# Designs tried in a protein design chat: VHH binders against Galectin-12 (LGALS12). Part 16

Target 1, 336 residues: Galectin-12 (LGALS12), of Homo sapiens (Human) (q96dt0)
Amino acid sequence: MSQPSGGRAPGTRIYSWSCPTVMSPGEKLDPIPDSFILQPPVFHPVVPYVTTIFGGLHAGKMVMLQGVVPLDAHRFQVDFQCGCSLCPRPDIAFHFNPRFHTTKPHVICNTLHGGRWQREARWPHLALRRGSSFLILFLFGNEEVKVSVNGQHFLHFRYRLPLSHVDTLGIFGDILVEAVGFLNINPFVEGSREYPAGHPFLLMSPRLEVPCSHALPQGLSPGQVIIVRGLVLQEPKHFTVSLRDQAAHAPVTLRASFADRTLAWISRWGQKKLISAPFLFYPQRFFEVLLLFQEGGLKLALNGQGLGATSMNQQALEQLRELRISGSVQLYCVHS
Key: E = the ipSAE of ESMFold2; O = the ipSAE of OpenDDE; V2 = 0.75 times the mean of E and O plus 0.25 times the DockQ between their complexes.

## First folded at step 4 (VHH)

Design b11 (from m11 with P100L Y103S D109E S116L; framework vhh_7mjh_2; at its last look DockQ between E and O 0.02; V2 from the best seeds 0.00; counts 0 for: pae E 16.2 > 2, unsure alone 62.0 < 65, placed apart)
Fold by ESMFold2-Fast, scan of step 4:
Structure b11 (fold): chain B 336 residues (1-336), chain A 127 residues (1-127)
Amino acid sequence: as target 1 above (336 residues)
Amino acid sequence: EVQLVESGGGLVQPGGSLRLSCAASGFTFSTYAMSWVRQAPGKGLEWIGRIYDSGSTSYNPSLKSLVTISRDNSKNTLYLQMNSLRAEDTATYYCAKGELTYSYDTSGELYSWFDLWGQGTTVTVSS
C-alpha cells in the first residue's frame, strides 16, 4: 500500500460526487482521459468475474462499473476482497449488493470477516432498474468508500477492515457488465488533479485492428506478463498469438482451433504440441490470455486458469520484438 | 512424457454412480496434490476438490456430499467417486496437478496455477 512520502501521499485526497449530475438515455458522455487509467479496463467480462486490483486499493482510487441490469434480475453483488480463494471464503471489506426481488429495490452493504457476515447496512432509493443501463462509481477515501449511481451520490460505507488489505474485485449475480475501469484521481507525479465538475465520464471500448502488431522494443524479461483481452467472434475458426524476433521468425505461437476445441504451441518450424487443458474460448464471449515469462519458459493462463507451459531460452526472450495477434477475435487490450 | 489421462466417463442414468480415474506419468505422483475440475457444456470451470500428498482431502462445499476423491500412489492413479448423479452433473471432468487457488504472480494478476491438466473425460447424465 502507499506510505506518506515527504509532504505528500498520492491517493489520500477525497473526490466527492456531492453535486448530482443528470444522465439521459442517449446523452453523449466524455471519454475518460488515458492518464487517469491505472490498469487496462475490462470490456464485456463473463460474470462471475474476479480480477486483481493492481497495487491494491488506496485512498483516491476509483472503480467504475458500466452495465445493464437484466429484465429478470433478482440480485447482484460487487465485492472488494482481501485475496481470492474458493474455500475458505475470502474476507470482503466492502460487499455492495443491490436487490430487485422486493417491492422497493434496495442495497445491502456489509463486511465478511473470517467467514462471518457482520451487521447489514440497508440503503433505499437505488436508482438501478431492471432492463436499464447503469454507471456505478466506487470512490475510495481514507475512512470510507463513496458510491454514486448514474451520476448521483448514493451512499457511503465506513471501512471495517483495512482498505490496504483489499486487492481483488469480484462481480457476481444477475448483471451484464459492459466495462470495468480502475482509475486514479491523481494520475500525475507532480500532484493530484480532480475530475472536472459536472462532466460525466464513460469508458469506451477500444477497437484494435486484427491482425494486431504490438512492439516489444526491449524484448521480454523474466517476470513480465503479456495480457491480451478481447471478444471471440460469432463464427470463430482460429486465433493465434505469435511472438516474433527481429528476423521475423516466430519462435513461439499459441494457436486455438475452434472446430477441434484445442490449444497448441507452434514452434519456429511449424511443429505443433497440443496443450492438454479445457478449451475456455466461447463464441461471442470475453477472453483474457496471460503469458507469463519466467526463467526457462512461458506459462499460459486463460480466463484466470493456468493451462500449461512451454520452454523458451532466456536469450530468445531478449531477441523478441513483436507480439502479433490474429484470427477470429475482436481485440480490446494488448499490454506488455 | 509428463501427462495425465482421465478415463471412466460415459452415459449414466439419473441417480446412478460413476468412478473416474486419472493415470499420471512422467513425474513423482506421490509428492503432489491433485485436483478434479469439471466444465458443463457452455459454462465455466467448477472446482470439485483436491487430495494432498498426505491423503487429506478438501472439497467444494456444494459437492461434498456427492463426491469422494482418493488416490493410489502405487499405481500413480487419482480417483473421483460420484454418487446420486443428476442431469446437472453432465460435464467434461478434468484432473489437474495442484489446487485451484488464486495467488499473486509477478504481474499483479490473480489466476489459478495448475501446471498440468488431463485431456478430460465426458460424463453425460440422461435417461
Scores: ipSAE 0.006, ipTM 0.378, lowest interface PAE 11.6, mean pLDDT 75
Fold by OpenDDE, look of step 5:
Structure b11 (fold): chain B 336 residues (1-336), chain A 127 residues (1-127)
Amino acid sequence: as target 1 above (336 residues)
Amino acid sequence: EVQLVESGGGLVQPGGSLRLSCAASGFTFSTYAMSWVRQAPGKGLEWIGRIYDSGSTSYNPSLKSLVTISRDNSKNTLYLQMNSLRAEDTATYYCAKGELTYSYDTSGELYSWFDLWGQGTTVTVSS
């Protein structure tokens, strides 16, 4: 009675997309502090998808998952892993597992340590729906991860393993992924006001064609934040974020100069005020510009780091009617 | 009734071409972005591409050379042209309605990309 030879399941080639750090070999890029480096978003990855998280996870890191739950979805999982080893299986610091095939859809969270699952935590009120789009935000704090679904707080999970050991994201199961984003918490928001708010990435959206104009019919009010996310093109020439008034004057412009690697505020009259910060706008670098409007002017943050403020008259802010983005960038998000 | 119905699937030889159709009804087709998605047996979902209401298209980089998406608004129909088909292209193909329709924030607004799916049409690439 010859034992049937167990057919070796074809090895799922985990395409490790090594992010080609195409550092062009020749240009001595000024060392950018790690705190200023943002991992570029990934669009429409094939599932299963595994990727390295640049710099690992730390408090203030945010992972954004855009996608769709298929109509026939049973379950999917998002795993924050300690490594990408296939054998042995890496520890999973945070396992996020929506289940749809049960009588009552729910989410299970857990930790895998030393090849063993720990105690499951269950959330019965699943905000995800089959056939529907979603935006999931994972906000990593000092002691716990907070998860929002479609702008609403859903759960928090206290760490069972050190967050600093996490360096890999895995997505598995019945999920269509539109985009995966890696961001930092907004440094201007006191407390939890930024969470669970979010803005999705858009790929090749006609609304984000450069030059991009966004109407500001009511001007800008204190507390409003402009968000610009994008990728610097391979051959950058210029990049500007301009606020324009009704007369099409630009009382304030943020300008990145690629020739001299400077960032500056440009006044209506062309006066330049240099911004003391590392130059981040290198070819194929992902960036986030945040502008917070205040009574006294504008605060700037780049890649989650505050870089000071420029003074602007409140009356001038109220007279603004257009946000204009121009230059050698691909835009993924513009919000005003 | 609001629905999407895919058609045109079937058996095709390697190297062959196939055109899929998606008939839309119950909504103003011309005002919505549309996407194609596929799922191979035992694999996850894969986004193929999208066509906006403007006619602008976006594709999965891995499939860009092999696929073309078009639409005929007068017929309320979405198309997927596939060329040089391989065994790995064997899948169920779905059309989906939608683009980002809403932003979300703490006020409770929600983002939505796809709000309607078809039942799918199966494509088998085999010699």
Scores: ipSAE 0.000, ipTM 0.241, lowest interface PAE 13.1, mean pLDDT 85
Fold by ESMFold2, look of step 5:
Structure b11 (fold): chain B 336 residues (1-336), chain A 127 residues (1-127)
Amino acid sequence: as target 1 above (336 residues)
Amino acid sequence: EVQLVESGGGLVQPGGSLRLSCAASGFTFSTYAMSWVRQAPGKGLEWIGRIYDSGSTSYNPSLKSLVTISRDNSKNTLYLQMNSLRAEDTATYYCAKGELTYSYDTSGELYSWFDLWGQGTTVTVSS
């Protein structure tokens, strides 16, 4: 039987361990909202490939396609569809169709509505090349999808069908797919609806084996972002994301504990500061942790949603030398 | 009205050759890729190959040595040349406008379709 100890008033986050503002660890939690759930990446799918987009599309969602255009490619297409029905054919809100084997290589974008192709949007310059690898990012905004190739803006397409009706991704034709990713944009940047540079997924990379160490040779400065993308293991105990200085002290550690379903900041002295938010980590579920460094501290986003912040001065940021991830996760992307 | 009309089918002896034609009307033939498919009795559709507006071709690997696709844009006509015909080449042969599109059926099986094809011409290979 744990005796209650007097603490600060409810609703205030405290730097020393006392009580959460909304819920204590171990209390019953509401179900995790679907908006916090990311779809796991798919590696080396067989083309033709059709899959559900978990939760459907909405503004702020991104789809990443990483692969290679075959040397003898004629064309391929990526279709963002309203369902997967065969009869009648599904509407296609956004048909993205690079064509290589023609006298004038180009991209056709179009919409299929009611079994009828609409007016073609033709893009006479093709950023993709036969025999080359690529990273394509589809950034879905309020009025249009923007497409980048290898970190450079390529084209945009204004919606002709409601984006909210799109729940299916199809990939067809002459394309070799290494990975498909389903991502959210960075919530902390006011102009974040511009597409960021994509960060490839790395299946079974030795550099991402957990425990993973990632060097920070110049430390961190305001405006820098750390991104960790991974999959929670089948029977997780805990995992941590730690920022360590040259003396191997960890001035800040983010700890997820599955035994009591808590997410907390851990100081270098072991003090816990509970993050009062739904516990967003689940066995065998994909996650994204984003740490934004700013003057006076850092901000946390999980699965595209901002959850909290902690204080850290500029001198401490510049002294950091190592990002370390350990515990019950498999990693697909670490970016600093 | 857009139309595709296949012709040149009929009875042919094993080992023979046959050239099928597909007459196109109602659209600008020279700007579209064209395809041949076939359906043997009691079987699903089998893709034979395609020819692009550039004249470049792509074939089903299992049939590549047996068939040649060509086009005559001045006559709006697509051709399929077949050589060394066998009994298993007995089928209805269809021409289709455009590139092959794949999707899944309601049972999760992959299928293919075209937005326009003809009624087909039947080839029977028998002695």
Scores: ipSAE 0.000, ipTM 0.164, lowest interface PAE 16.2, mean pLDDT 78
ESMFold2 (binder alone), look of step 5: mean pLDDT 75; pTM 0.749

Design b12 (from m11 with P100T Y103V S112T S116Y; framework vhh_7mjh_2)
Fold by ESMFold2-Fast, scan of step 4:
Structure b12 (fold): chain B 336 residues (1-336), chain A 127 residues (1-127)
Amino acid sequence: as target 1 above (336 residues)
Amino acid sequence: EVQLVESGGGLVQPGGSLRLSCAASGFTFSTYAMSWVRQAPGKGLEWIGRIYDSGSTSYNPSLKSLVTISRDNSKNTLYLQMNSLRAEDTATYYCAKGETTYVYDTSGDLYTWFDYWGQGTTVTVSS
């Protein structure tokens, strides 16, 4: 059954019963190729937080972390991992571990290979402080990762495992995360010591009220992605994502029913088309809904899973004016 | 319309063997990778394995000695052979089009990413 990792921080678990195969570089899912889905930023994730890095790590990839170090923080860690559990522990290519509980705060960097921690790299000066906000950028190069804090180069770490094996990001410990961003463009000139500070990489998103109305001033275009992130409430009944025109007609609605654990597309006239897929909303769990709009229709992905598609007239897409989210959820992010 | 229809589930004695089938329609079956995934009652998804269009297979390491995935492109059918079934193998078994990607949610549970899923077939291992 499930097997907690044991040696991890309290509240961090990896279950060995679920060792999935991650997509290899150059492989793609039909009908939604990885390259067509931009990895969206995450706002206010609950820690511990673990997520897939779409397409894995490669030279030029950048991961951004915005947050606050709590006043009473002892430590936190950011792990760039090679999948889930590989019996008994997953490999961690880059472990970034600030420690505040010591007389001289410092950072430990390391690699976990085959269940064994390697030689620690210790950085004695910490650019992070208890009670202060930060922007951390992880910049992945050919031979090493470079880390900047608040716009200044902080440290570097030479890879001990192939970068191409990394597909998972984990954030654990005493940290308040405001945003996680995934960028494929390296904004830094090779050899430059100056890095952007805050802008254009600073992300902000307040918690949203439900029901939430999000404007679509120009309707929807092919290739456009709608992103909805939130948390399911304790005693959920239903959850809807509705696309509306200026007359308040809803030509398409995605409905989740918790009583019968079903997902359905609902047409303007109330016709229901069930989505044949496992029900992947759970009480008190984080969710992410992606709607990808293509000529002839829209495709659904839930928590990174492509679950189905529905047809939709191109003219109807151009006439949409509102995205409305309602029901048994707390919302953190709505993007179009 | 893409359709995946699983069959072959039912009640099985511990130690028994069972073969599940998945009938595919609405797409060119021979050109796509196919996967099997299961979900035990009250538990998250567990990836079992996949078979590429080339016929090569990849399995969940914890299950590879217990299962075999095969396909018949002339019949548009995917198969899962299971041997030495235990009570712990009681689950709904899903056929899925495509390959595995995954995300962890805030509770640490693992999910799989596929474009289309079947309705599932239930296997109960009990005396």
Scores: ipSAE 0.000, ipTM 0.225, lowest interface PAE 17.7, mean pLDDT 73

Design d01 (from m03 with Y104W S106T; framework vhh_7mjh_2)
Fold by ESMFold2-Fast, scan of step 4:
Structure d01 (fold): chain B 336 residues (1-336), chain A 123 residues (1-123)
Amino acid sequence: as target 1 above (336 residues)
Amino acid sequence: EVQLVESGGGLVQPGGSLRLSCAASGFTFSSYEMSWVRQAPGKGLEWIGRIYYSGDTSYNPSLKSLVTISRDNSKNTLYLQMNSLRAEDTATYYCARVPEYGDWLTEGAFDIWGQGTTVTVSS
């Protein structure tokens, strides 16, 4: 014979906040627009690895590389190439080449143009270590690429070839690759026509504070896009992206639960609506969340995949004042 | 004048051993990674292995148990020790300088080559 150990809290109802709702069978996921070229992340590729960069490189694009340097590593290279030709070799706009088995470990950067290597650029302090995991971030600016290793700025390289001609990524040598992330923004034909000046992709520090509060002084309008980019921590519990009004009510919150491996929309009153989609947040993996506003609601894309939508009236969008991001993540980019 | 000169080639019996030398001049030898490459008559180039500034080595897996590469930076000299030679090891052996640029070491990825020294394995 068993007896219940306790009662329910006063005001708790079985059919409200504690009961998750699955997505309706009649509810459709809108496709990501053709002009929005989002590339899914690649997990555990075999090296040598060569892939197309969807939409090519442009200012504001970020490529994130997670992996391990083998204990016996001599060298590896990451090449941002103008095509995937094997013979003759393609032009390489940015060649990033760490070397470990030298008297002083160092990084060489260079450009291959017309089959000829140009003047070598050398950095004497290698931020990467044999036997250790790493997170490398390549942030492509207007005049140069900035490289960060394990959250710290490492080097920069001024372009010698037009960035717009790069469409291929190659990874070669003594490296174990865990993940490659391709993070880009394409403006929608409806609404944003230009990449906003001063966006966070060119931050001196690639890390934002969590919890993060981002102001929405004019609220949100149809055609507007919100972008959140970051890295999931090693022991994640939850992650939320919340849209809040002046009274600090949250009419819509996106919540990721790592214990349950579920995504849900949470209403102002705490009711959950589960998103019927694969859980594409992983410990120590890069993510890109896109919130796309259209026709009285918003739709979600995660890591290049459209996952779900939720309704919100136009008056509620106009009253929004804050985007709040919290939970088990490091943030690199928040854009509205 | 940048130059690499191989020596030590010749006729050797199957199962024998041979040590090749490569004398470097005209550049700071200790600042470069060096490599050995061979070419059997009528066949393509086959990479043997390379040696870093530190003396650490990397070998073609098919040849790893049969060869040892070493260097003497004070003498500007590179060495290739070969043991248990077979008729299939008959080739012209070249030493080559690995470019200071960060290119991945593949066939033809060298900026300076020696003239080669011929090794003939025959009874």
Scores: ipSAE 0.007, ipTM 0.271, lowest interface PAE 9.1, mean pLDDT 75

Design d02 (from m03 with Y101W L105V S106T E107D G108S; framework vhh_7mjh_2)
Fold by ESMFold2-Fast, scan of step 4:
Structure d02 (fold): chain B 336 residues (1-336), chain A 123 residues (1-123)
Amino acid sequence: as target 1 above (336 residues)
Amino acid sequence: EVQLVESGGGLVQPGGSLRLSCAASGFTFSSYEMSWVRQAPGKGLEWIGRIYYSGDTSYNPSLKSLVTISRDNSKNTLYLQMNSLRAEDTATYYCARVPEWGDYVTDSAFDIWGQGTTVTVSS
């Protein structure tokens, strides 16, 4: 017999590696279709977590956050920021801050402008619970953001700073994040009070084969970003990201050694230059590697932290044809 | 168990042609670059060429007119076609898996080697 949704024949298998019951407890959730996804999703990031919003925020864009509130959580925050500077702090157009440690759990929303917090907006009846999984959806409109929790409209916040200045998402505090999605289509119909049963609305952790080879048909240009996201395996040995040209030379390779807890740049001739930076790869933890290509070189960021730079000739960047990723990782996303 | 097994070696006359095969097992063959390397009796290793997962190739300039490397990812098999063989081509031929972090010039340590197959060019 066919299933009522008309999607599956008897004997059809669905593979899922992990699946929290964020909404409709006891119901199997389907993956969000690729056509809904605006930029590659983030899976299992380590908090605090900071990432780029591709193209910035604009009306019609949606951000989806799946996770769990820890049993001992006091507070967490999700910040839509104008940059990722640590000192001075960036402007925050929308600060979303659930608080659980008070007598009446609530959400504070605010804006940080020029290093100064503005008037707090307070929202009661927080639908998030300590120890429970959640789905939060941020829907960015022309004049306000609308926030839904577990498929229910929860709050709205009128912008005090231009939405077009936002290019960064930050997640901080007492929260376990399972997935962050960037969507161009709302999986919930406007005016609905509950999400429709059986509709796709969960980000699954897709897996790429390792070693992974990613083509660069036109090479790389200054201003271009390579993004590699994944999960470090339980017993890691090494992790490598290599950029190669048509002559099979590797002018730049990033190598992580787990035994030594070191990061190094490896040149075409095997010369090793250690990166003087914290080793931010951890067993069974999410990682995000960004390679930012600029005139005269490239910059490395790991899990939102800028770690180092190396010199590269602009002509050499244009001659690159392949990005290779190998080692002790599960790979979820490669983008160039 | 990760293995590479070469075959197709033997006695061939000068000016003749020969095709070597390398069967790979125990890893995702289609995701790796592969190389052919040879060693003449009493000599060091000589790199022949490399093939990417896509089928694109890079050869030792001194050997590029003699050899063609190809692969069949559906059969997990690597090939070396040799033409116009000379006595100096007498050697044991090895297929090898290329490590991801090094290239053929700077890192001589291939992480997996086959057992080799011997080619003798003689009348």
Scores: ipSAE 0.000, ipTM 0.148, lowest interface PAE 20.5, mean pLDDT 75

Design d03 (from m03 with P99D D103T L105I S106E I112V; framework vhh_7mjh_2)
Fold by ESMFold2-Fast, scan of step 4:
Structure d03 (fold): chain B 336 residues (1-336), chain A 123 residues (1-123)
Amino acid sequence: as target 1 above (336 residues)
Amino acid sequence: EVQLVESGGGLVQPGGSLRLSCAASGFTFSSYEMSWVRQAPGKGLEWIGRIYYSGDTSYNPSLKSLVTISRDNSKNTLYLQMNSLRAEDTATYYCARVDEYGTYIEEGAFDVWGQGTTVTVSS
């Protein structure tokens, strides 16, 4: 597929998807460092699938793709894109395209720049088979991406476009996807081994009402992680995440004050304890709050950065019944 | 326009009972916690109690046996039932919306206040 005049294989669709919109046209936001953003895996997405890569690509980031090649597969592709424009088609820094329908199955790798395909790199030994499950790992280095299939190094591809311009993942064609994983920095290695099953949240765009109440029917246990994702509003004042017990008392509240640019833990009696940490909430930018529950307390991370801890006895953890989120935010995702 | 309007105040005999109402408008009442606060003549504000959107309540320990807070989300109305009223309960009573950005009961945590309704306990 070097020219627009080239034919398309059956089942390959490149013009029938809607791209997720991360921000409005004309917004002037500074990029948030990737190390601050943790992205959950996606299970059983419907292909074609397009999603935003939180913080974009950087050296050290890995993208994992688990799935099955259908028995009748002709081809599929995995595209690491510079945005998701439909007209003109976005630049594709790395196009990974297994082809099964040819006399000798192979992989084509390429770059799409300014609507024009560059020189194809062909890899003749295809470690993927029709009817078989696979694990593909894309490891993004400084000068090249390395691709492994089923635990074995398969190929490498030198970047022809800046890696920092890539913010979108697209999966198209004849493939059944079991999971898509994003391996960024996680400061809470002692938390849950697996992230909650995710939906393509940016494509479904569920906007939760604020104030938001999220039930905790069995309370919380050591090792459990709560994840809150959203967007800070244009003129923010305050943002709170509160844990409530069966009597609706709030033994722990995390409060962000935008006027003071401070974070604080608030007790059930209103006593404030300032958190000695950077204020990583920014107007009109996405955020992720992680709360890791441990024996004797909880730990906070914001945008992938560990910021502090507060004490709480285990009796209080078991009595928690509600997570409440309020303030100057739009919410997209709450997981417990 | 976001507004809270108290009603039901007036002159009450010692030992009597009274129910105050607070009508809310201009916001989604069922999504907010509400409080009652009073101010006696020449004194500061005294928190009475809070009701969560679930209907659960939390009271000032000194007033718990004397008052009951309830809400009717279908009518966007908050209530304060007071029993065994004494002269020391003479005050202006305010309903207040708990700051949507906070969960604490400090004076500064209320972002919308009513005009107040005066209760006078006297013969």
Scores: ipSAE 0.000, ipTM 0.198, lowest interface PAE 18.3, mean pLDDT 74

Design d04 (from p01 with S52Y G53E S105T Y109F; framework vhh_podentamig1)
Fold by ESMFold2-Fast, scan of step 4:
Structure d04 (fold): chain B 336 residues (1-336), chain A 122 residues (1-122)
Amino acid sequence: as target 1 above (336 residues)
Amino acid sequence: EVQLVESGGGLVQPGRSLTLSCAASGFTFSSYAYGWYRQAPGKQRELVAAIYEGSTLYADSVKGRFTISRDNAKNSIYLQMNSLRPEDTALYYCAADYEPGWYDTSGYFDYWGQGTQVTVSS
């Protein structure tokens, strides 16, 4: 069966989110071209999980989600978002929400615009089952996303918001995520491709030691991006990302202090410069730190949110030899 | 298991205020999203307001008049209802959910209280 049994729910419910403004309105992470960095797969993230989609969404891009539905699952959701802000809540261009708690399990799809949920689209839940592993593929086309499960077409959803505004993936609820993959289909390469029926990422369980040292043999170049992904521990005290030279001096350190709920840039001599931004590290939650070197400066993004920048000499970048990560985290990925 | 107990309902004149309280027990209070629903006679249950980690959600019919808040130290959720109207007359329920974003599909909250009656009439 390739057609949905579900239809539009009777009536439309409209609710709006309202939050204290804790950050600049309209602030967002600038899109990072996929050519700057190959976006690595994410393995075994802890839910809720929020991450950046490098280069954002465009026609031909695919997102792959591998996992297991727990035996006692009620529901989970996968959200393709315009940022990862909690206050105000981000627009969600595509909300994919399987529900298992009902007599007739089903999937709800929707859009959140300006803090308001729009009309629900309901689909029969024939492809996902409690206790079963799955491979979900989201194919973003010109006018709609198509979702397949275990190699079979499952549903489709017509966009109500531009794909170009989506830069964030969120996963929430009763789901065990094994892997998240980001796949670009070259629009100039013709021919259909068969996607693996298996779970290629489930055989990989990368966990890095903390403290982690990552070599930078030729230093850093303008336009280069550093990615750090991991999980904040249960009782965190601090978390640092240090860029070090061959003399083991740290000209730039990013420090998160959980007691103070503050982020700061620390200089070679220990001078502290506070970052005026929300503290987006949470105990037992996944995090993603991006450091982008552009236009004589270092830009910071955390969980898809641009949080600040600091000045950096291009000559100093060439002298860097080590990225060092330490503190109250588990690490899954370090990329430079 | 989360148990929810509502209080603060009553008979009130139009234009007056009421504060509803919801006492929660069971799991870690601060990890939950909470909502207030209402059901008028002969109508479907609808979401009035919700709160999660500092984010708040309001139905258009109550925005600007009602305020939802939480007190983690007391494991309590509150609904401050100002400028009450006869159409606000309903049985008000407290509900708890683990995640934000589920609120347009009422009925799937994991835990519900027994409700407290609010009547707005002279």
Scores: ipSAE 0.000, ipTM 0.267, lowest interface PAE 11.3, mean pLDDT 73

